VH-VL binders against o27280. Designs and how they scored, part 266

Target 1, 266 residues: o27280
Amino acid sequence: MDSMNVPEVLEIKRIVEESESVKTFIFSWDFRREVRPGQFVMVWDFRDEKPMSVSLIDPVRSEIGISIRRVGEFTDRVHGLSEGDLLGIRGPYGRGFELMGRDILLVGGGIGMAPLAALADEATARGMRVDALVAARTADELLFLDRLEAAGVNISTCTDDGSCGFKGFAHERLLTLEENHDMAAVCGPEPMMFQVMRILDERDVPAQLSLERYMKCAVGICGQCCLDDTGFRVCAEGPVFWSQELSRVREFGRYRRDPAGRRVPW
Short names: E, the ipSAE of ESMFold2; O, the ipSAE of OpenDDE; V2, 0.75 times the mean of E and O plus 0.25 times the DockQ between their complexes.

## First folded at step 11 (VH-VL)

Design U36 (framework fv_marstacimab)
Fold by ESMFold2-Fast, scan of step 11:
Structure U36 (fold): chain C 266 residues (1-266), chain A 119 residues (1-119), chain B 112 residues (1-112)
Amino acid sequence: as target 1 above (266 residues)
Amino acid sequence: EVQLLESGGGLVQPGGSLRLSCAASGFTFSSHYMSWVRQAPGKGLEWVSAISKSGGYTYYADSVKGRFTISRDNSKNTLYLQMNSLRAEDTAVYYCARLDDYYYGMDVWGQGTMVTVSS
Amino acid sequence: QSVLTQPPSVSGAPGQRVTISCTGSSSNIGADYDVHWYQQLPGTAPKLLIYGNSNRPSGVPDRFSGSKSGTSASLAITGLQAEDEADYYCQSYDRSLRGSWVFGGGTKLTVL
């Protein structure tokens, strides 16, 4: 549609409190403007705009959901809004997740479960078997467990502090899970995603990884996106990348760029 | 009408190169994995290569790995196969086929284009 | 050379039943990957006949049926007709390599 690049002012229809720090904002949506799991929208509070992954895609109810973690001034303002208040939404943007095969592994860390929850809905709707490894620092930061369970997803959890499920990191938990999958989707902190990708590569599982930092690059907000020596363009092709693409990007999981363009370890 | 149309085949010498194209119409090309399958004269079907919806993940048969490159241009609804270092045993009709992303089957096939590798 | 094994030929008279076997291994059919069947009429491209072990695409008569058990699959054709004379191929997916679509060697069906 022509309207994809123009913010549409939408009324907040419902707000779901996912945790102390995360809320899902639900809007009526015209699905002539298609949206796929892994894509993002620009959320405008009439002062600033930020990219947010779509966490709910419901054509039957004509609704989308956007899950937002409170991490700064923009997200604090948005968290202060109520049902009936207005936000500007434009998009969707970016490359969404692809599905192939009869089973899929989801590995999500913290808010990274938001785009994976939408993907879980699509995968289960097409009859795929879905296994989800949900990771967070603490039990209170595990997201979407009830929604995933309601969808028939097989859930494994891990927390850094051991307050729920396996005590440890996502990649350590993944090493104890023995089943192979036709594909995997991964979203969370970049060091977690790098370790998970290495394990999936050794298991011969094609993996897709969503890099939140590259969502800003896709809409021109960030000018410091990495180009590797093969000419790979992260901004144009993100936020979802295949493991084959990321294996050729030297800084994935190792370095990021500071404001001066210098390589800084994670 | 859903259809695939291959082009670019022909006669080439051993060690030469050819680029095959497959024009897709009647469906949302960007929503499907795609593949190339070949058939040598009088022989059976052999899978050659496959590509993800975005083009970001590719698969190759061992017999062509390192010599052939599959790619796609979703803005042009076109699938490509760049064939380098061609050998006599690459002589075949090359079919473009649409992959079903759930069953791993091939539900739409083109008419094929003949590649002959001979001096 | 083919990863899946089919008989090279089968034959039958009009009205008869014929069955074409497809034998795989633990890395493909035995790993619960589905089997698909293609019909190739002389001088034409292959056409999908059966997908997902036993499903028929629109337009395929119910006299064509597929089944799968263990590491093997079968295509059954009942009420054999002259127009069924063709080559038939089974196809599955193999995970022992980094993703491979694998075909049987093909079976030539002769109808008198």
Scores: ipSAE 0.714, ipTM 0.839, lowest interface PAE 1.3, mean pLDDT 88

Design U37 (framework fv_marstacimab)
Fold by ESMFold2-Fast, scan of step 11:
Structure U37 (fold): chain C 266 residues (1-266), chain A 119 residues (1-119), chain B 112 residues (1-112)
Amino acid sequence: as target 1 above (266 residues)
Amino acid sequence: EVQLLESGGGLVQPGGSLRLSCAASGFTFSSYYMSWVRQAPGKGLEWVSAITKSGGYTYYADSVKGRFTISRDNSKNTLYLQMNSLRAEDTAVYYCARLDDYYYGMDVWGQGTMVTVSS
Amino acid sequence: QSVLTQPPSVSGAPGQRVTISCTGSSSNIGADYDVHWYQQLPGTAPKLLIYGNSNRPSGVPDRFSGSKSGTSASLAITGLQAEDEADYYCQSYDRSLRGSWVFGGGTKLTVL
């Protein structure tokens, strides 16, 4: 009942090496606490707490997975842990992705594929046709290709350096893909998401976008996530937003906030 | 057990405004897409508008786009249709209907509320 | 006018079979969007009769069946009964209209 607000100390059951910089930590989970794709948990290493998207939701095995990219002190410490070690997990939090129709396009950049991998599992289980555009800087940074293939997802890849699939950016690759989907879900670097959203808007495809920087706002603890004053309180609603909601936010894809709250261009 | 109840219909002059409400009960309202469908006297069914679970994305028929606004309040289990710049051609019984997010079909319907636009 | 085409009327005697057609285009039924059927008894709200081309909701008799082929769908009613007298509507989704739910014009079924 209070489990979403109090960290539970859980044992790391299994660790999957997704790449040199990404690991998925798998925990036993009681699915009386429903978890949906697009939601996140707060991961506590008994020193700091950080939001992490749920990347695996497996009711059959009673497991959830949390994929973490090594990028700073907290994630370095967590990456140093082994199976059998303990982490505090609180959640889930935030609104998840909504599914509609029979066809979905997933567009993921780097670690943004983590919540989309969980969404692909749910969409496939519903019998939806799933097309995934998986983007990264290099081939070694493409994530979850084996999981997506095993799920029957139609995969397109692109890398900035051309080491796998299309050479170029996600939005450039998207222009070469079939234009007809009932909806799309997008997660990755904000500049990528902005360009992808523009193309999907032109094609009249409803899109949902997951904004990592607003995960803390979903639990009510982040003032930095408050966006330009349009009378719209985006920071309390995340991390998943519809394209129509983001089109009213002048800041999206153009500016971010530094620690002092000042606008910084992407 | 599962029910939708429309209200707010009535007589209005051309160019006027009217707000329809649909009260949902017997199911988790926030877990479903919702829609409005209308039927002019002696005529067929015409889809008007639809809204996602969160209210974050909305759809409109070309005949009402720019004049009608669909919205929802999940805390009150209520769907709304704000109708502006009403025309005689908008005269119809307005139904709210629960939308299936997989099949794109409408599985639960209200009893309807009559909107008459006349001078 | 209606995006999906249905005959305006169909008739049959008790115990007979009737079929109601629903003709779409490449942007709706032909784009693999499902067809749903609604029954509207005189003076009442529509009721879902068939969803997802061929599935029946709980409480709908197996005398009612749906099918879909190419750009068209059909509703079949076997063992026709007096209480089946109603208006029947098909409904699908159309991608060319900025994403729109579309209905047929309706078919009035007369029993005797």
Scores: ipSAE 0.680, ipTM 0.839, lowest interface PAE 1.6, mean pLDDT 88

Design U38 (framework fv_marstacimab)
Fold by ESMFold2-Fast, scan of step 11:
Structure U38 (fold): chain C 266 residues (1-266), chain A 119 residues (1-119), chain B 112 residues (1-112)
Amino acid sequence: as target 1 above (266 residues)
Amino acid sequence: EVQLLESGGGLVQPGGSLRLSCAASGFTFSSYYMSWVRQAPGKGLEWVSAISKTGGYTYYADSVKGRFTISRDNSKNTLYLQMNSLRAEDTAVYYCARLDDYYYGMDVWGQGTMVTVSS
Amino acid sequence: QSVLTQPPSVSGAPGQRVTISCTGSSSNIGADYDVHWYQQLPGTAPKLLIYGNSNRPSGVPDRFSGSKSGTSASLAITGLQAEDEADYYCQSYDRSLRGSWVFGGGTKLTVL
């Protein structure tokens, strides 16, 4: 339908404060436009349009949720909105996560838990056992713990400063977990995802990783979204990629590109 | 009608190459994992290879790893198996099979295509 | 060696009951991966007969039933008929083999 290319003006039905810097905006949604975990929508505040991952997919209530971290002018304006205010939404766009098997490991860093929370809901609904490793710099930045617990997810936490759970990085915590899974899904800072992917590859666990770069991309065509070796456009081909696809990309986990396309080390 | 139709089988010399195709119809091809299974004359079924919905992840039996390549074109509803460095023991009927992503079973099978590696 | 073990043959007379076993290990059936059964009539492609241990696809008679216990599964055929003469294969998934679909060696059923 036209709703894929023209923003539909929707009323903010409910706002959930996830943390000091993250809010989830909930809208009524017509599920004739299917939305899958891992997909994103373009959010329009009538001045600028930005891509945002879908963090809640609820066909029973006819709702979707979009979790937004405050990082700049656009997100500051959106965070200033109240229930009843209007936003333009178009999409969904991108490849969603694929599910296979009986158990899944989720590894999320910071706001990267947003698309994984939607995936956790789908995986538990189909009868999969879900283990989630939730990572953040501090305890206050851990997201969706209550929602994951309510869904029956087995949760492990880690924080860089040790304020909750394991003290250390996600990949260090993963090395202490002696579990084998049919698949994994990973979303968070690219250096974290690279280290986690290497461990999962050594364990022969098929992994899907969501590149947060899509949050800065134009829809469909963007030079900043291209990966070095393959020429992938994250907006068109991603944001979700399999580990076998990312293992062929020299750029992944090692450097990023600025707006001019120049290499910037992590 | 849900169907899988294999093609591309034939006679080939040891060390040669052959590409098999499987045309899918009657279902949303891009929503399923797909697989190749073979059966040597008078022998049992042997799984060969599998591919994810997008084609981004692939699985291979040890006996074919490094020689065979599975791929798919969702725009053409077609599954492929590129077979290189063929050996006499690769002689078999090759079946295309649809995988379910929860049970790990194969619910739809093609009619098969015969690959004979002469020797 | 096949990863899943089946008897190579089984036989019965019309109207009798036969059972075909499928024995796996802790990395496949014992890891709670389901067992599926396929019937292959002479000269034809395999057909799904039982999926998810005990479920029948539409059109499969209730004379065919499946069960699973521990590291093993069984296919039971009651009221045996001449048209049941075929090869039967069990199939599961093995996590320890870098993720592999594994078949039993097959069982030839002869209706005497």
Scores: ipSAE 0.735, ipTM 0.859, lowest interface PAE 1.3, mean pLDDT 88

Design U39 (framework fv_marstacimab)
Fold by ESMFold2-Fast, scan of step 11:
Structure U39 (fold): chain C 266 residues (1-266), chain A 119 residues (1-119), chain B 112 residues (1-112)
Amino acid sequence: as target 1 above (266 residues)
Amino acid sequence: EVQLLESGGGLVQPGGSLRLSCAASGFTFSSYYMSWVRQAPGKGLEWVSAISKSSGYTYYADSVKGRFTISRDNSKNTLYLQMNSLRAEDTAVYYCARLDDYYYGMDVWGQGTMVTVSS
Amino acid sequence: QSVLTQPPSVSGAPGQRVTISCTGSSSNIGADYDVHWYQQLPGTAPKLLIYGNSNRPSGVPDRFSGSKSGTSASLAITGLQAEDEADYYCQSYDRSLRGSWVFGGGTKLTVL
């Protein structure tokens, strides 16, 4: 079987421009190396390696997709690549989302919709009803609406500036949604996820949340992947955690740590 | 063959503790939610507890909440039920059952292990 | 008390038909959660007989069938045989109980 810890140099088969700042890079994938929604891969441009969530899992076409937001030097270089160019991919890594029941709520903020788009595909393929609350600062930052619509997902949107859908934050929009669900999956900025988790806990909805900030650390090497009070390492035990697990983590939604171990508020 | 085998049952005094084990074979244990179901002598089936694939989410019947702890070790293909503060009404055969994550049903059952709580 | 209601007993002669009812509420069967049926032969563990309201696992004869309507479900057994003598349990999921798997009280089938 293939080793998940050995980088494979893959040709970029197709690039989808999701927004001005986000692209999805699509590769042929050998599904003898299993991959599930919520897992991530290490993307190597032959200079630096960074973790990226898998946003497309397509066994029919034998393809995976990796969605990358342009935020710095590494991602700027990767965004400059074209179809036919090469990237190193290793993985997948991390705990994926678990599915249970007949209906699921997805709550995604910005690039956090990337792993949730892959989850939506899996949930719809198994016959689940999928409701997605897609949140962003502006309409131009809402991601995967066309994919979700094509998959038959029931979509609600909200933007901070009111440029699309509900004007306000994801948790404010969630309070106006009365339907209950067998489970929920949440991915986005940590303050958003904390507020959403509180509402889902009050509604007794089991929730899974993806802590993507820690995936910026090197897999198995970076000490900053360790969560306060629990000892969980996101790259080893996450990035997907259940709400019951995160309720024990004092830092979740409140602060993070710098390299010196100092608390940095959100 | 797909199989579940319980162990750890026995006689215990009220207020005592006991740990049950369930050994799974013939399937990918880490891909399934798991549960414990009990049956008092001559009585019906009563669901006790359930655990997610990753151990990250647990469910408990109100009658056992705070006293029983469900856990699993995916590297050993084993499900556990730690039973504390045992009461006479906990006397039952305890079954390990595999949960279907779409239908909320139980498709594979163990043979059961008897727990007797008496003085 | 059990959350799902079943008759405590039913009886029939060989070759006849019996039905076993399972009555729930708006928070379980009425909320469109599926009903599953288990057969428990004397001295043995329960065995899945019907899942997802009406589906039969491999090896279950077609004389066993399930149905669901509103807040209730039924198990029908046709062409009764002596080996059908057992306890039968329905099971569903209840959202209002913080997420709970719920069983009926069980029905003892006697083949006369």
Scores: ipSAE 0.719, ipTM 0.850, lowest interface PAE 1.4, mean pLDDT 89

Design U4 (framework fv_marstacimab; at its last look DockQ between E and O 0.89; V2 from the best seeds 0.78)
Fold by ESMFold2-Fast, scan of step 11:
Structure U4 (fold): chain C 266 residues (1-266), chain A 119 residues (1-119), chain B 112 residues (1-112)
Amino acid sequence: as target 1 above (266 residues)
Amino acid sequence: EVQLLESGGGLVQPGGSLRLSCAASGFTFSDYYMSWVRQAPGKGLEWVSAISKSGGYTYYADSVKGRFTISRDNSKNTLYLQMNSLRAEDTAVYYCARLEDYYYGMDVWGQGTMVTVSS
Amino acid sequence: QSVLTQPPSVSGAPGQRVTISCTGSSSNIGDDYDVHWYQQLPGTAPKLLIYGNSNRPSGVPDRFSGSKSGTSASLAITGLQAEDEADYYCQSYDRSLRGSWVFGGGTKLTVL
């Protein structure tokens, strides 16, 4: 049976307010249906369905968490829900992050820290050293700092406005970090990820990057799901890609596609 | 039973090509990084290539970079090594080995397949 | 031209102890990468003997032990038996070589 393609109606067990614009919704989960960091689920409010990365994976408590930023009608409605209310969840979908070695660098921008927080939990649980570079526009938009600190993660921060840590962009802060890692994982705005990838490539650090804009393609809702020049099927193989895969894609970091499939600069 | 089984070895002329296969059974193939290691007759072990779980990241020894291509098909539980521009120095038994991802060690080995590059 | 250096041969009598050294550098063993040891019996594929410096896989006798200090590692075999006659290889990882699994040149153990 293909039970992961049918929405399961789940009760919101707990809600964690991560910031003024971000909440984590926690559900009981049957881990006979495995979930890995980097995977996503489709969240259904009984009107619309949207892809959301899994930000908490806790087999001991039998719980998953989904972190949602308020950006439009769907997310505004979901943010209005309370503990005890119901949402439809189906999945998980997509390729999860891979772990290799004894140390990992996480580079997250804004809500991109959500899937990386789940990865940090997995990496620390297996004994890896974890360094996280957490980036946001302002200090109050930095996410999961307390959770990362509690897990023993070594944290560096940067904000565009200089309200916390380094004043500037993630890639500018990364240039002050001279240590190589066995691997890196990156999630955030695509221009940020492109700049970070270039630095990691020069350092010969294998990097994985999450292209969340293609998540709908993995469930068959797809008009824009193929990266140009390669024929690579983002929806079947993503949303997580290795730097070696993305280095061959001219579209990454340079332009996106509108609903008609036309190139639009970032 | 966890098992790796290599095939595709043989005699080939210098400058020729050969493709090796490694069939995996008894474990979830897609959960492991994989590697190729070779051993020339009467000589020691030499690492050749490695590949990530998804196949999206690859590693090569300097001696084979640009000539050999590692790949995998997780739907068939099979690892491949495409060998081009073969040299006499590539003559060796080629082993498929499963990589343990935390330690960078090799916990399961195949029986090997012999590649002879000779005129 | 091995990145890790092992003696080419060692020998001992039954019941004796032998030690096989593996010497690396600051870019591999000295960079806190673990050392693994493999046993290769004549005509067979290598078998994992020790992983993560000192751990034994299931089925490996406690006569085999591993240790690591600084840029070097050692494999110790106590109570030598005729069936221990084999080639032994150390292996580590080197990040400075664009990510490489590196082997020692191998040590042939002869049981006299």
Scores: ipSAE 0.772, ipTM 0.876, lowest interface PAE 1.1, mean pLDDT 89
Fold by ESMFold2, look of step 13:
Structure U4 (fold): chain C 266 residues (1-266), chain A 119 residues (1-119), chain B 112 residues (1-112)
Amino acid sequence: as target 1 above (266 residues)
Amino acid sequence: EVQLLESGGGLVQPGGSLRLSCAASGFTFSDYYMSWVRQAPGKGLEWVSAISKSGGYTYYADSVKGRFTISRDNSKNTLYLQMNSLRAEDTAVYYCARLEDYYYGMDVWGQGTMVTVSS
Amino acid sequence: QSVLTQPPSVSGAPGQRVTISCTGSSSNIGDDYDVHWYQQLPGTAPKLLIYGNSNRPSGVPDRFSGSKSGTSASLAITGLQAEDEADYYCQSYDRSLRGSWVFGGGTKLTVL
């Protein structure tokens, strides 16, 4: 476990441009350190350290992929790197997704499709039917469509502006989809996840949702990733939670926290 | 050897409470959904409750909903059933069972523990 | 009272073929949920006999077989032996009650 608490410096083996704003960085990985879909790593650029979702888990090639959206100074620096450059990686951390039953619904918004793409690979390898609802603001931000299609996933899309697929929000598209899934996995903007969870709860579909919170230690010691009322730590008891667990979390879907831990509206 | 061992059964009065435990060994407990199944004397099998791998999602038969609570402690490889407001019809042998996660079948069973609810 | 219906008893002579039916509904077997079969010898816990409609766990003889069609399933036992005398239960999953594991009422097999 102490090797998971310090960054290992790894060479970027390949870079996949997923969109104008999202790249997947692929590293060699020793799978004696097990990685499960829904877990995350801390990525260190020798100046700062940020949590990132694992989007590719490939034991055959001994590789993992980490998808990073350009949103600020840290991610701008990382996007400027090339194959052969170095990054520090700590992890993996957190509780991953469970798979159960014959079929699964994936609902992903933006970069939230990253951990769901890894889950889709595992689910299809197990012989499950996989339906994915892939959401974004606009068509150019829809992620992993070709990869999901190649894996045999049944894809539905929605965009806020209607440039691809259903025009509207993910939860609105969900109302037009089949209700009979054995389970669901959801990751994306928290307001989207809240609305999707409400629909899935009414349908009696067990749902697992991956939360994002500010993180510092990633191992549950510092308390920076705590959820109100429950004491759940996103890095330790999550980031993946069941819908029944989240029903006890007052802040879910209601507000977010800044780096100082202060409540701010979504 | 894969094994499930129930404990905590006994004689209780109607309205009483009892806590059952199931110790798991020989497999990675946290990789499996778990279930309780009961069998009244001379009767058939009746599913009682089930719980997800992490413990974060639970299922109950209507006959026990609101009275029974399933839980697990993966660090101790132990499944629990808290039984409150017990009734005569809850009298049964209670089995702990392991669920296979694709087929929804119960591939490992414990020996059972007897619960008798009688005044 | 059981969600799945089984005959209360069946019988056969050694060497014969016996079938045990399991009838469900559109919310369980008819919704393509798999059927599993358990054997319970007198005084013992149930043991998985058939899973996923027709698959046999290791150690189960090939004279036990299962099938499913529509809302029904069947367990067949060929070459009946005295040690097959037991109670047999079918089991499936039903989404109509917020997700439930459901059993048949059980069938006592008597070997004559």
Scores: ipSAE 0.617, ipTM 0.838, lowest interface PAE 1.7, mean pLDDT 89
Fold by OpenDDE, look of step 13:
Structure U4 (fold): chain C 266 residues (1-266), chain A 119 residues (1-119), chain B 112 residues (1-112)
Amino acid sequence: as target 1 above (266 residues)
Amino acid sequence: EVQLLESGGGLVQPGGSLRLSCAASGFTFSDYYMSWVRQAPGKGLEWVSAISKSGGYTYYADSVKGRFTISRDNSKNTLYLQMNSLRAEDTAVYYCARLEDYYYGMDVWGQGTMVTVSS
Amino acid sequence: QSVLTQPPSVSGAPGQRVTISCTGSSSNIGDDYDVHWYQQLPGTAPKLLIYGNSNRPSGVPDRFSGSKSGTSASLAITGLQAEDEADYYCQSYDRSLRGSWVFGGGTKLTVL
C-alpha cells in the first residue's frame, strides 16, 4: 500500500459511547486495504488532523472502529458529530502488533485499551488465551469490558481509586499476578508502560508496547515523532515497539516532546 | 514453492567470525518468526536462535548468547546469523527454519549449511 | 542433556507398529505447549511430520500419528515400511528457559 494517501471522506456509520469521555466511530471499510491491530489512521475533520488507533476490525461487517477520547479542541469537535456526518480518514499507518504463541497478556490504561481491544479480537479468533489487565482512574473510565468479555477474554480490572477491581496502578496489580505469558501487549500512559515493561523484562516475558507521540505527517518524513538517540519514527517504525527496541530509547518513560519540539516531563 | 536456502558456511578458526544467510521464497517472509537450528555431526538437533516477524525481538540459546546475533531484512526476504567468537563446539550444519504461527513448530526447513570451526 | 527425553533407538519389522516416546516436564509439555515431531532421513534436512500434538501436514501418511498426555508425548507408526527408517525428533517450547525451543535427543528407527 502507498503510505502517502489523501484522506478518504467517509460517513460515520455508527457511534458507540464507550464512556463519558470516549466514543467509538464506526466506518465502512474496504478490506482490500489491510489493517492490523496496533496501526493507526489519521482522522481529518476538515480543519485539523490527528492520529487515532484502530480499535475495531470487523471483516464480516466490513467495518472499522476508531475510539477517540475527548481531550481538546479537535476531539471536542469530533465528539459533536453525529451518525451520517463525514470525516476524512487516511491510512492505516505504522507497525501493528505481532501475535505468536499460546497465550497473551494485554495491559491497557485508559484509551490505551483501544488498540488492545482490536488485538484481543484477533488473538481470540486465533484460539489464543487472552488475559487482559484493564486499568483506569475510576470504574466509569474502564473501557471495552463487555466487548472483551464477549470475546472470551479473562479480565482483571485496576482502578486508582479502588472503585473497581484492584486499587492501585496497573504495574502494582501486575506484581500480584504470578502467571507469565508467551507475550504481552501494552498500551496506556507512558509511565505505566514503562513500569509494566520493567516487570515483564524481569520475568523474561516478550512485550510489545504502543507509544504515543505527536505525529504530523504519519509517513516518516517530518520527523516530529522521532525518538531521541535511536532515530525511531513512531509513525513508521512504530507505534508498536518491542521491549528490546525500547530499551535503547532513552526518553521512553522519562520525557516527551511537545508540538513545538520541547522536552517535557511526563 | 515455499523454500529456504542457507549460505555462508565454511571453515573458520577458533575465535573467528562467520555470517550465515537464509534466503526465503514462496511465502510472505515478514509474516513469520524465523529460527536457526544446528546439528553437530552425528548429534541431535539444537535450537540456536529465533527472531520475531519484524525483527524487533530476538531469542537465543544459552550456548550462543553474547556471541551470535540473529537479524533479518524483510525487504530482501533474508535471515542472518552473525557468529562471533566461534568455538569448536559450534561446528554443525546450520538450518534456517520457519516457525509456525501459534504452535511454535517449524514447518519449513532449509537444506542447511555446514560450519566447521577448526584450527 | 536434552530437555525432552527420547529413547535412543527403536526397531520394528515391516508391517509392525512402533512407538516413540517423548518425555518433558511441567515447564514445557506439561505446561500445555504443543509437541511437534520431525523426521530426518539419512543425509537430509528435518521434515515436519506431526504438528500440534496430532496433526499431519499435507503429504504425511496416516500411518503416522501423534498424541500428548501430561508431560509426555508419543509418536506412533503403524504398518512400518522400509522408508520409515530415519531419525525422529520431538520438539516443544519451554517458557522457563527464557523462551526456548527445545528438542528431544532424537530416536533412530531401524526397520528390520
Scores: ipSAE 0.879, ipTM 0.944, lowest interface PAE 0.6, mean pLDDT 95
ESMFold2 (binder alone), look of step 13: mean pLDDT 93; pTM 0.950

